# VH-VL binders against Stromal cell-derived factor 2-like protein (SDF2): the designs that were tried, part 15

Target 1, 181 residues: Stromal cell-derived factor 2-like protein (SDF2), of Arabidopsis thaliana (Mouse-ear cress) (q93ze8)
Amino acid sequence: VEITYGSAIKLMHEKTKFRLHSHDVPYGSGSGQQSVTGFPGVVDSNSYWIVKPVPGTTEKQGDAVKSGATIRLQHMKTRKWLHSHLHASPISGNLEVSCFGDDTNSDTGDHWKLIIEGSGKTWKQDQRVRLQHIDTSGYLHSHDKKYQRIAGGQQEVCGIREKKADNIWLAAEGVYLPLNE
Below, E stands for the ipSAE of ESMFold2; O stands for the ipSAE of ESMFold2 at other seeds; V2 stands for 0.75 times the mean of E and O plus 0.25 times the DockQ between their complexes.

## First folded at step 4 (VH-VL)

Design s46 (framework fv_acimtamig; at its last look DockQ between E and O 0.80; V2 from the best seeds 0.00; counts 0 for: pae O 3.0 > 2)
Fold by ESMFold2 at other seeds, look of step 5:
Structure s46 (fold): chain C 181 residues (1-181), chain A 119 residues (1-119), chain B 106 residues (1-106)
Amino acid sequence: as target 1 above (181 residues)
Amino acid sequence: QVQLVQSGAEVKKPGESLKVSCKASGYTFTDYYMHWVRQAPGQGLEWMGIINPSGGYTSYAQKFQGRVTMTRDTSTSTVYMELSSLRSEDTAVYYCARDYSSGWYEDYWGQGTLVTVSS
Amino acid sequence: SYVLTQPSSVSVAPGQTATISCGGHNIGSKSVHWYQQRPGQSPVLVIYYDSDRPSGIPERFSGSNSGNTATLTISGTQAMDEADYYCQVWDSSSDVFGGGTKLTVL
């Protein structure tokens, strides 16, 4: 199944099987922005992310997402954008990944390059991909390091500059908007 | 062997701009952030900002916002720091320093560039 | 906005232990790094992440960080250790340096 702009998807970390998750709880350190974590459950309304193009481009709802495209990911429930910057992440001290902005407020810190592993020209369900943050060069990353207090039992999600196996994500569950053409 | 080699000392007048270069060698230039830090005579270290040489993204200390510009040239592995509207208080040694793999500390420093601002 | 406070100077006899403090609100929750700057030279990293030593830094340099105080400790202090010492953290997307401590060996 093709991932199109407008699809609401869950992103599963390949190694740990945790889904990219956020909720209206700010980090207690770093930026103080809305936290982003890995969540263990498959049934979770806070793990949906809407695939959006960068503003001012020709890409439209229902278009396929090509390898190498720059995209934004909007958290469905809070309407904030998956974001990164030069703040240190709470557990590992890597690049903090947060949610920031709203429907009308987005900046370059919300821009991620989609990198399809192996051969493949467009993004499809269950395909191994990386998301590289444009400003910081950090890959979206997770590991078996869990919060003990805030978001207890959920895993840290951060950015790291090194290309590692722990940067691999799959589009898992979702509401996949049909391909235009 | 990591080396950061900076441009030579400069003498400037108030109102002018300075531009210091920092040439990196011995590592993959675009894999590490670069900091700029200055030190006025007899004073401590003062952070000015950071650049990601891979895409040129920058973040500046609030004190220098609007006066500082950091750029890079990946073909020569060189970072530049430009400070405008100079005052006598800008007299300092200016250092470039490499950030170790987003570790938020400066593991290698350039030799420093003395800039003197006097009328 | 975050402030690191160091004593302006510390004196120690040769062969004794020097202790240089770095005060900050809840600094124990931050990673503290230390730099040595000998007269007329660039700073050199001597401790990172509170207590780790870079390759080439002698074992007599050590560090700790707890509560509101981080500490650089130099055992068996030598004349060549006379230098300015700076603590540093990364806070709010910026470097913050302490004011520096001049270590005198006499």
Scores: ipSAE 0.466, ipTM 0.829, lowest interface PAE 3.0, mean pLDDT 92
Fold by ESMFold2, look of step 5:
Structure s46 (fold): chain C 181 residues (1-181), chain A 119 residues (1-119), chain B 106 residues (1-106)
Amino acid sequence: as target 1 above (181 residues)
Amino acid sequence: QVQLVQSGAEVKKPGESLKVSCKASGYTFTDYYMHWVRQAPGQGLEWMGIINPSGGYTSYAQKFQGRVTMTRDTSTSTVYMELSSLRSEDTAVYYCARDYSSGWYEDYWGQGTLVTVSS
Amino acid sequence: SYVLTQPSSVSVAPGQTATISCGGHNIGSKSVHWYQQRPGQSPVLVIYYDSDRPSGIPERFSGSNSGNTATLTISGTQAMDEADYYCQVWDSSSDVFGGGTKLTVL
């Protein structure tokens, strides 16, 4: 099934099966922005992300998301944008990935390039993709390194500039808006 | 072989601006961040900021916010640092230094550019 | 803002072991990097991530980091090791350097 702008999806880390997760708990050691982690369970209301175009582009709700498109991902429950910047991530010291902004405030730190592995032209469910942050050039990344107390059993999500197996994600569960046409 | 070659020494007056260049070679210029670090005479190292040469995104030390601008030209593999509203305390050797893939350490340094600010 | 504290100077006899400290609040939770700067020259990375050596750095250079103190250790110290040494961390979104330690080999 096609991923369209406006769809609310879970992003699963291929290697560990953890889903991209956030909630209103700030990082203690980094920027102080809302934390983003990998969550071990499939049932989690904090793992839904709404696919949005960058403001000022022609893409509309219901349009397919093309390989190479720059997109934003809005955390459904908190309304903040998946974000990255030149801060060290808490565990590995890579690029911090956070949530920041709100429904009316977004900046270039919220912009991600969708890279579809292989020859696919549009983003589909269960397709192997990477998300490369525009400002930092870091790929959305996770690994089997877990937080101790604050995020109990959740794993670090960060940005890494190198392509690695651990920056492959799949659109798993979600509400997929119908394709225009 | 990684090399960072900086522009030559400059003498400036207070209120002017300086612009130092740093030409990179021996690696893929856009794959690595670049730091700028300065050192006043007889003093230690002071970080000024960092640039991602892919796209030109920057982050500056709070002390220099509003006075420093870092840019790059990907066609010449060159990073620039401009410091405005110069004061005598801006007299320093200015270094560019490569970040190792968001490792947050400087693995290669330019030769340094002495900038003297005096009346 | 985060502060790193180094002694201003350390003296050591040739062949002996030099230790250079870098103090910081909870520095053990950070990755510490060390630079050597000879007079009139650019800094050179000698230790990164607390204890790793770049290619070309002699094995007599080593590092450790625990609690509130990181340490650069130079065993079998030689005259060519006379230099200023700086510790550095990336704290949140900024490089922070120690004030530097002048190592004298006498």
Scores: ipSAE 0.484, ipTM 0.841, lowest interface PAE 2.9, mean pLDDT 92
Fold by ESMFold2-Fast, scan of step 4:
Structure s46 (fold): chain C 181 residues (1-181), chain A 119 residues (1-119), chain B 106 residues (1-106)
Amino acid sequence: as target 1 above (181 residues)
Amino acid sequence: QVQLVQSGAEVKKPGESLKVSCKASGYTFTDYYMHWVRQAPGQGLEWMGIINPSGGYTSYAQKFQGRVTMTRDTSTSTVYMELSSLRSEDTAVYYCARDYSSGWYEDYWGQGTLVTVSS
Amino acid sequence: SYVLTQPSSVSVAPGQTATISCGGHNIGSKSVHWYQQRPGQSPVLVIYYDSDRPSGIPERFSGSNSGNTATLTISGTQAMDEADYYCQVWDSSSDVFGGGTKLTVL
């Protein structure tokens, strides 16, 4: 199934099976921005992300998301954007991934390039993809490094500049909007 | 093989702007961040900021925020550092240095550019 | 603001082991890198990720990092090792350098 602009999706890390998660708890170090983690449960209302275009583009709700497109991912519950910047991540010291802004505030640190693995031209459910942050060149990444009790066994989500198996994500559960004709 | 070649020494007056270039060769220019670090005579190393040559994204040390601008030209594999509103305290050797992400360290350094600010 | 503290100078006789400390709050949780700067020259990376050596750096250079102190160790110290040494970490969003240690080999 096609993932179109306006769809709300859960992103599952292929290797760990954890979902990309956020909540209104800020990082205690680094930027102090809203934290982003990997959550092990399938049933989690804080794991939905709305696929949005970069402001000023011609993309419409229901349009297919092409391989190589620059997109934004808005956390459904908090309305903040998946974000990265030149800040160290809490556990590994890689690139911090956070949530930033709101419905009216977004900057270039919210921009991610969708890279579809293989020969696919548009983003589909269960397709292997990478998300490369435009400003830092870091790939959205997760690993088996867990926060202690602070995040209840949730995994670190960060950015790294190397392509690795740990950079692969799949759009799993979601509310998928119909493809425009 | 990796080389960072900086522009030559400059003498500036207070209030002027400085623009130093750093031409990279021997590697894929857009795959590595570039730092700018300065060193006043007889003093230690002072970090000024970092640029990602791929998209031109920058982050500056708080002390230089508002006075420093870092840019790049991918067609010539060159990074630039401009510092405005110069004062005598800006007299220093200015270095560009390549970054290895994930470790956040400077693995190769340019030869340095001596900038003297005097009236 | 994160601060790295180094002794201003260390002296060692040729052939002996020199140790240069780098103090920082909980520095053992960070990756420490070390640079050598000879007079009139640009800095050269000698240790990265606490203890790894770049190609071309002699085995007599080693590093460690634990608790509140990172250490650069130079065994069998030679006259050519005379230089300023700087430790460095990335703290949050900033590169932080120690004040530098002048190593004298006499």
Scores: ipSAE 0.482, ipTM 0.836, lowest interface PAE 2.6, mean pLDDT 91
ESMFold2 (binder alone), look of step 5: mean pLDDT 94; pTM 0.958

Design s47 (framework fv_acimtamig)
Fold by ESMFold2-Fast, scan of step 4:
Structure s47 (fold): chain C 181 residues (1-181), chain A 119 residues (1-119), chain B 106 residues (1-106)
Amino acid sequence: as target 1 above (181 residues)
Amino acid sequence: QVQLVQSGAEVKKPGESLKVSCKASGYTFTDYYMHWVRQAPGQGLEWMGIINPSGGYTSYAQKFQGRVTMTRDTSTSTVYMELSSLRSEDTAVYYCARDLYSGWYEDYWGQGTLVTVSS
Amino acid sequence: SYVLTQPSSVSVAPGQTATISCGGHNIGSKSVHWYQQRPGQSPVLVIYYDSDRPSGIPERFSGSNSGNTATLTISGTQAMDEADYYCQVWDSSSDVFGGGTKLTVL
């Protein structure tokens, strides 16, 4: 199944099987922006992300997402964008990953390059991918380090500028829009 | 082959401004971040900041914030580092270096630019 | 701000193993890179991502990183290995270099 612009997806970290998650709780350090974590369950209303193009491009709802495309991921429930910047992540001290903005407020810190592992030309369900943050070059990353008080039992999500096995994500569950054509 | 070629040595007086250039070749200039690192005589490496040549995004070390400005010219594949209000303590070799992380562990440094600040 | 601590100097006899430490809080959660610098030259990467060697770097160079200490190890040390060695990590918004270690082979 193709992942098209407008689809709502859950991103699963390949190594840990945790889903990319956010909620209306800010980080206690760094930017103070809305936190992004890894959540262990598949039943989580806070782990849906809408695949959106960068403003000003020709991509439209239902178009396939090509390997190497620059995209934005909007947290469905809070309407904020998956974001990164040069602040320290709370546990590991890597690049902080947060949620920023709203439906009308988005900046270049919300831009991620989709990198499909292997020879695939377009993004498909269960395909191994990396998401590289444009402004920092950091890869969306997670590991088995868990929060204590801020998001008890949930895993740290951060950006790391090294290409590692822990940067691999899969689009798992979702509400997939039909492919154009 | 990848090359980073820096401007030549300079002698400055306290209070003046310094502008060092670093011309890149052998790769797509806008795909890789560029760092500026300096080294005072007999001292270690000191990171000054980073620039993304694609969008012009910059981040500077706190010590240099307010005195340093990094820019680029995509038409000439050149990055610049300007340091204002020079002091004798700014005497150092200044290096540009292509980002290791975005460069997939290919390590490229310019030859260095010696800047002497004296009255 | 994050700080990396290295010994100022290490001396070793030719053919012996040199060990250079790099201390940092929870450094084992970061990726450590090691640079070699000879007088009048630009730094040269000798170890990246804790333990990997760039093309052209001899096998006698190795690295490790765990807990609060990263280590550069040079086995069968040769006179040509005399240089300053710097550890380096990326911490949130900046590269952080250690103070450097001067390796003397006597």
Scores: ipSAE 0.006, ipTM 0.492, lowest interface PAE 14.0, mean pLDDT 86

Design s48 (framework fv_acimtamig)
Fold by ESMFold2-Fast, scan of step 4:
Structure s48 (fold): chain C 181 residues (1-181), chain A 119 residues (1-119), chain B 106 residues (1-106)
Amino acid sequence: as target 1 above (181 residues)
Amino acid sequence: QVQLVQSGAEVKKPGESLKVSCKASGYTFTDYYMHWVRQAPGQGLEWMGIINPSGGYTSYAQKFQGRVTMTRDTSTSTVYMELSSLRSEDTAVYYCARDLYSSGWFDYWGQGTLVTVSS
Amino acid sequence: SYVLTQPSSVSVAPGQTATISCGGHNIGSKSVHWYQQRPGQSPVLVIYYDSDRPSGIPERFSGSNSGNTATLTISGTQAMDEADYYCQVWDSSSDVFGGGTKLTVL
């Protein structure tokens, strides 16, 4: 079914099967903002992201997310936004992906364009998608490079400006809000 | 451009304390972790611990817990390693080393500080 | 505590390929870094994250890591490559170094 605004989802990296994860550990490099990683476990409570519209749009809770929509992803437990900027990512030196702000503090670095692979009009569970950061043009990316300090088995999440196989994500587990008609 | 400059060699007696400094330059001091690693004469490298210069977070190897302390001074971009209750087995070259991106590899090392503990 | 095992010495003729092993239980699931130390000098990072080279390190240095063994490979060895080589990993709460391998060219 449809992923709607207000739904809490886990994003699974297609190639590695790891989930997009965050917790209140900051990067020791770059921005010093809250880190974002790939987590190998499926039962992780720190892998839920709430799908939110950009402020000032007409989208409502329960509305379908259309292909090409600009969205925000709010980390459920810490209330911070999936964010990117022109800092180097910790392992690969690509674009850093972090969590920033809170319920009342969000900026354009929190804006991501949803790109649906294939011909779909709206975002559906298990559909192959890319998330392109608006300000940097970087695609949300992960790979098999692991952090040693933050968590032993967790993988780097970063932004890469080139469209690659490692930019593909799927909405997997979640608490899905019913579709408005 | 990146430099880690350590304090000079020291001679100590058993039971005394050691304090080695490592002054960083050429990068933003608070963006990268710093490690301390020692090497006894003719022996291999031994990890002692890590400090985050930003928040002052530290973690020490179990072997040194209770007698090692790592601190920093952000105004001078300097990290310190203090080792107490010195023994002759603590004779070693002590290195500071920068942890690029908090991932556990050491891309720049200080020149080393020779500490001799004589009985 | 986690243990990394290296041979104490490796000897090669100039221009030949040297291989230095680093053994550890399930080391292929860890990230291995390699350091070169010439006598009286500080260690220098030559390989990080299993196989990546820092800028300034010649292409003749390469690394691999799978199963229970990581390997540093130096092709076309030169006299300047004589040094002690150390592998290193993070395990749980500490960094662990191998015992070091002395590379002799000649």
Scores: ipSAE 0.006, ipTM 0.503, lowest interface PAE 11.0, mean pLDDT 86

Design s51 (from a3d with heavy chain I50W, light chain S31Y S93D; framework fv_acimtamig)
Fold by ESMFold2-Fast, scan of step 4:
Structure s51 (fold): chain C 181 residues (1-181), chain A 120 residues (1-120), chain B 106 residues (1-106)
Amino acid sequence: as target 1 above (181 residues)
Amino acid sequence: QVQLVQSGAEVKKPGESLKVSCKASGYTFTDYYMHWVRQAPGQGLEWMGWINPSGGYTSYAQKFQGRVTMTRDTSTSTVYMELSSLRSEDTAVYYCARDLYSSGWYEDYWGQGTLVTVSS
Amino acid sequence: SYVLTQPSSVSVAPGQTATISCGGHNIGSKYVHWYQQRPGQSPVLVIYYDSDRPSGIPERFSGSNSGNTATLTISGTQAMDEADYYCQVWDSDSDVFGGGTKLTVL
């Protein structure tokens, strides 16, 4: 299945099987922006992200997302953008990954390059991908390090500049918009 | 209008180091990756690596790993490519080229090239 | 490492159609970009994403990509089109260029 602009997807971390998650809770350190974590289990209403183009482009709803495209991921429930910057992540001290802005406020810290592993012109469901943050060159990353005293055992999501097996994500569940003709 | 202006030709001896500059204008310097590509006389294009001018982060082709370094200066909108331990095989025209990372991995604007001759 | 194969040269008479091939294993699964380099000049992007044309590039330039071969097509070839042409893909973590094709317009 093609992932198209406007689709709402869940991103699953390949190694841990946790989904990229956010909710209306800020980090207690670093930027103080809305936190982003890995959530256990497949049923989670806070793990949907809408695939959006960079502002000012001609990509429209239903267009395929090309390998190497720069995209934004909007958290469906809070309308904030997946974001990174030079603040330290709470557990590992890597690059902080947060949610920032709203429907009308977005900056370059919301821009991620889609890197499809192996061959493939366009993003497809269950395809192994990396998301590289444009401003920091950090890869969206997760690991088995859990936040203390959070129900459900949520994991740290951060950015690291080294390509590792722990940077691989798959678009798992979602509401996929049909490909434009 | 987008322009990439490179430093002038150089003559080097084997074992020396090379540092080529590329000054960007006509666009927001930190919004685009910059690639370095070289071309030996009468030969094809050979990719060396890229730099992200925003964070200064780099990726190098395996062939050049360990002897190439790419840097940038945001105050002057300039990228640099330094190549050490020069050999005669490094004689080439060196190009900087802009990559529109909002649309993928290809070079949309190229500098004029810098001829580097390595001879004893 | 991934390898792109191009013919070393192609000759065409003015007004005829030139085709330049770019061979690669399963290249139809990758986006191919094409550059024109006139003698003594920097490369110029003429086709990107298999078939898209940058502003300022004449409509007689077109591209296609399927299976193991990508093709640059120049219809109504003119003397000014005489140049070296390079195909390029992004493979994993690196830019890969073909060896280049010299187009001669005689």
Scores: ipSAE 0.007, ipTM 0.571, lowest interface PAE 10.8, mean pLDDT 88

Design s52 (from a3d with heavy chain S103Y, light chain S31Y S93D; framework fv_acimtamig)
Fold by ESMFold2-Fast, scan of step 4:
Structure s52 (fold): chain C 181 residues (1-181), chain A 120 residues (1-120), chain B 106 residues (1-106)
Amino acid sequence: as target 1 above (181 residues)
Amino acid sequence: QVQLVQSGAEVKKPGESLKVSCKASGYTFTDYYMHWVRQAPGQGLEWMGIINPSGGYTSYAQKFQGRVTMTRDTSTSTVYMELSSLRSEDTAVYYCARDLYSYGWYEDYWGQGTLVTVSS
Amino acid sequence: SYVLTQPSSVSVAPGQTATISCGGHNIGSKYVHWYQQRPGQSPVLVIYYDSDRPSGIPERFSGSNSGNTATLTISGTQAMDEADYYCQVWDSDSDVFGGGTKLTVL
């Protein structure tokens, strides 16, 4: 199944099986932006992300997402963009990953390169992918380090520049829009 | 052999702009962030900002926001730091320094420094 | 803004142990790095990640970090160790340097 622009997806971290999650709780580490964590449960209304193009491109709702495309991921419940910047992450001191902006406010810190592992030309459900942040070069990353206060045992999500097994994500559950013909 | 080689000393007047270069060699230029740190005569180290040479992304210390610009040229493995609206208080040795951010943010190799004197 | 506090100076006799403190609120939860700067020279990294030594740094340099104080320890101190020493942490989105400690060996 194709993942098209406009689809709402859950991203599962391959190694830990946790889903990419956000909620209306800011980081206490100085950025003050909305936190992003790994959530252990499959049933979670705060784990849906809408696949959007970069503004000013020709991509339309229902178009396939090509390998190497620069995309944005909008948190469905809060309308904020998956974001990174040169702030230290709270537990590991890696690159902070947060949610930023709204439907009318987005910047280059919301831009992620989709890297499909292997020879696939377009993004499909259950494919192994990496998301590399354009500005920082950091890969979307998670690990078995847990928050005590912010997320009640949810895992840290951060960016790292090393290409590792801990950087692999799969599009798992979702509301998949039909492919344009 | 990691080397960071900076441009030579400069004398400036108040209100002018400064541009210092730092040429890197002995490693993959785009794999490491680069910091700029200055030191006024007889004073301690003061952080100015950081650049990712891969994408050119920058983050600056609040004190320098609006006056500092950091850029890079990947074809020559060189980073630049430009400081505008110079004041006598900007007299300092300016350093570039390499960062490997993976688990901690620290400067592992430093350039030789560029002395900038701002006087009327 | 996060603040690191160092003594302005420390004096030791040759061959004795020098200790340089770096105070910060809950600094034990952060990684501390240490730099040596000799007069007219660039800083040199001597300890990173609280206690690790870069290649080429003598074993007589060691570090620790716990609670509200990080410490740089130089055993068997030599005249060549005379320098300013700076502690450093990354706090949120910026480097924070201590004010520096001048080590005198006499």
Scores: ipSAE 0.116, ipTM 0.714, lowest interface PAE 5.2, mean pLDDT 89

Design s53 (from a3d with heavy chain S59N S102Y, light chain S31Y; framework fv_acimtamig)
Fold by ESMFold2-Fast, scan of step 4:
Structure s53 (fold): chain C 181 residues (1-181), chain A 120 residues (1-120), chain B 106 residues (1-106)
Amino acid sequence: as target 1 above (181 residues)
Amino acid sequence: QVQLVQSGAEVKKPGESLKVSCKASGYTFTDYYMHWVRQAPGQGLEWMGIINPSGGYTNYAQKFQGRVTMTRDTSTSTVYMELSSLRSEDTAVYYCARDLYYSGWYEDYWGQGTLVTVSS
Amino acid sequence: SYVLTQPSSVSVAPGQTATISCGGHNIGSKYVHWYQQRPGQSPVLVIYYDSDRPSGIPERFSGSNSGNTATLTISGTQAMDEADYYCQVWDSSSDVFGGGTKLTVL
C-alpha cells in the first residue's frame, strides 16, 4: 500500500515498537512547545500524522511520496507540525522534537526529508524509512529513555545526526488515501 | 563574514581557574551551537563540550565534568568557557567553533584560539 | 565511548594522490567530517557529510564513507596541502575526533 499525500499514518519506531505520539502538553524545558513522545499502545488517537507537502509545491492529495521528498507531518488532533530546532531534548540532551504552528502557521523547522532504506522509489506501508530534519540534519530518533512523570512509560523522541538502527521508522496503521493515476 | 574572536593568551598557576571568551559576528548568534575544543602542544584535537546559545543548554565531555562550565550572553553574542582547578596538563590552545546546522555535528568556523599556559 | 583510528602519517610526492583513512566500528552509518590544520593555525573544515565540500575548498579534496572505513582523498597533491588532517563524527551527544594524520608532501 502506497502512502500518499493526505494519508494519516502512525509511525512505529522499529527497535522499540512505540508509536510517534503528541498531545496538548508542552515541554517543561527547552522551547516550551508541544511535546512529542513514543507511546507503547497501538490504540492511540494521538498517534496519527497527516502527510503533507512543503507549501508552494505541485504535489496534491493522493500523489505518491517519492524517496528523498521533503515533507511535513501534521499532528491530526492538534493540527501542529512535527518540528525540530536548536533546543535540547529533556532526557538525552539531543535535538528537541516538538509540535509547532497550526493550519496557517508553518516554517522550515517543519521540513523533513524522507529517506527510504534499500531499494524503492515511493513510500509504502511497513517500509523501513528515516526522517531527516532539513534545518538541523537530525534524524528522527527514539530510544528506551522514559519520562518518569508520564504514565505508561512514554519514551523520549529527539533528533540525532548519525544514522543508527534507532532512527528506523515504519508507517504502520493508517487511513491511506488511494493513489492518483 | 562569519567571525569568532577569542580573548587573549593567559598564564595561570595550578589550582587557578580560566575563563575564555568567544565573540561571534556575521550571523544570527542564537541559531547555531558553539563547541569548545582544545589542543595541547603537539597533540590532537580534544572536544570539551557544546553550548546552545538560544536556551543555554550545555553538554560536556565526561573528562571535564565537574570543572568546566559554558555560558553565553546573547546581548553581546559571546560564549564563555570556564575551566577550574587548573593543572599543568591543561596547557593548550583553546578554540571555540560554530556548529553549522543547530545540531552539534561539525565545526564550520573556528576562532583563532587562546593559548593558556599553566605553570608554577 | 566511540573511537576513531587514523594513521599517524602519510607521505606522497607532489602531484600524486594522498589517501587518509579513518577507521571506526560501523562508521558507514555515521556522517564523517574532515578538518585540515596547518602549523600554528586553526582547523579548517574541508569535507562534511562524508563527501560534501565547503565553499572555497578545491575540487582535489573528496571523501567517502562505507562499512568500517571513511577516506579523505586529495588528488594532485600540492605542497600547500601539507598539514594535519582530522576525521570527526558526532556520536550520540559528543564529538569524537580521530588522532590526526600528518600529511607530508615530499
Scores: ipSAE 0.005, ipTM 0.472, lowest interface PAE 15.5, mean pLDDT 86

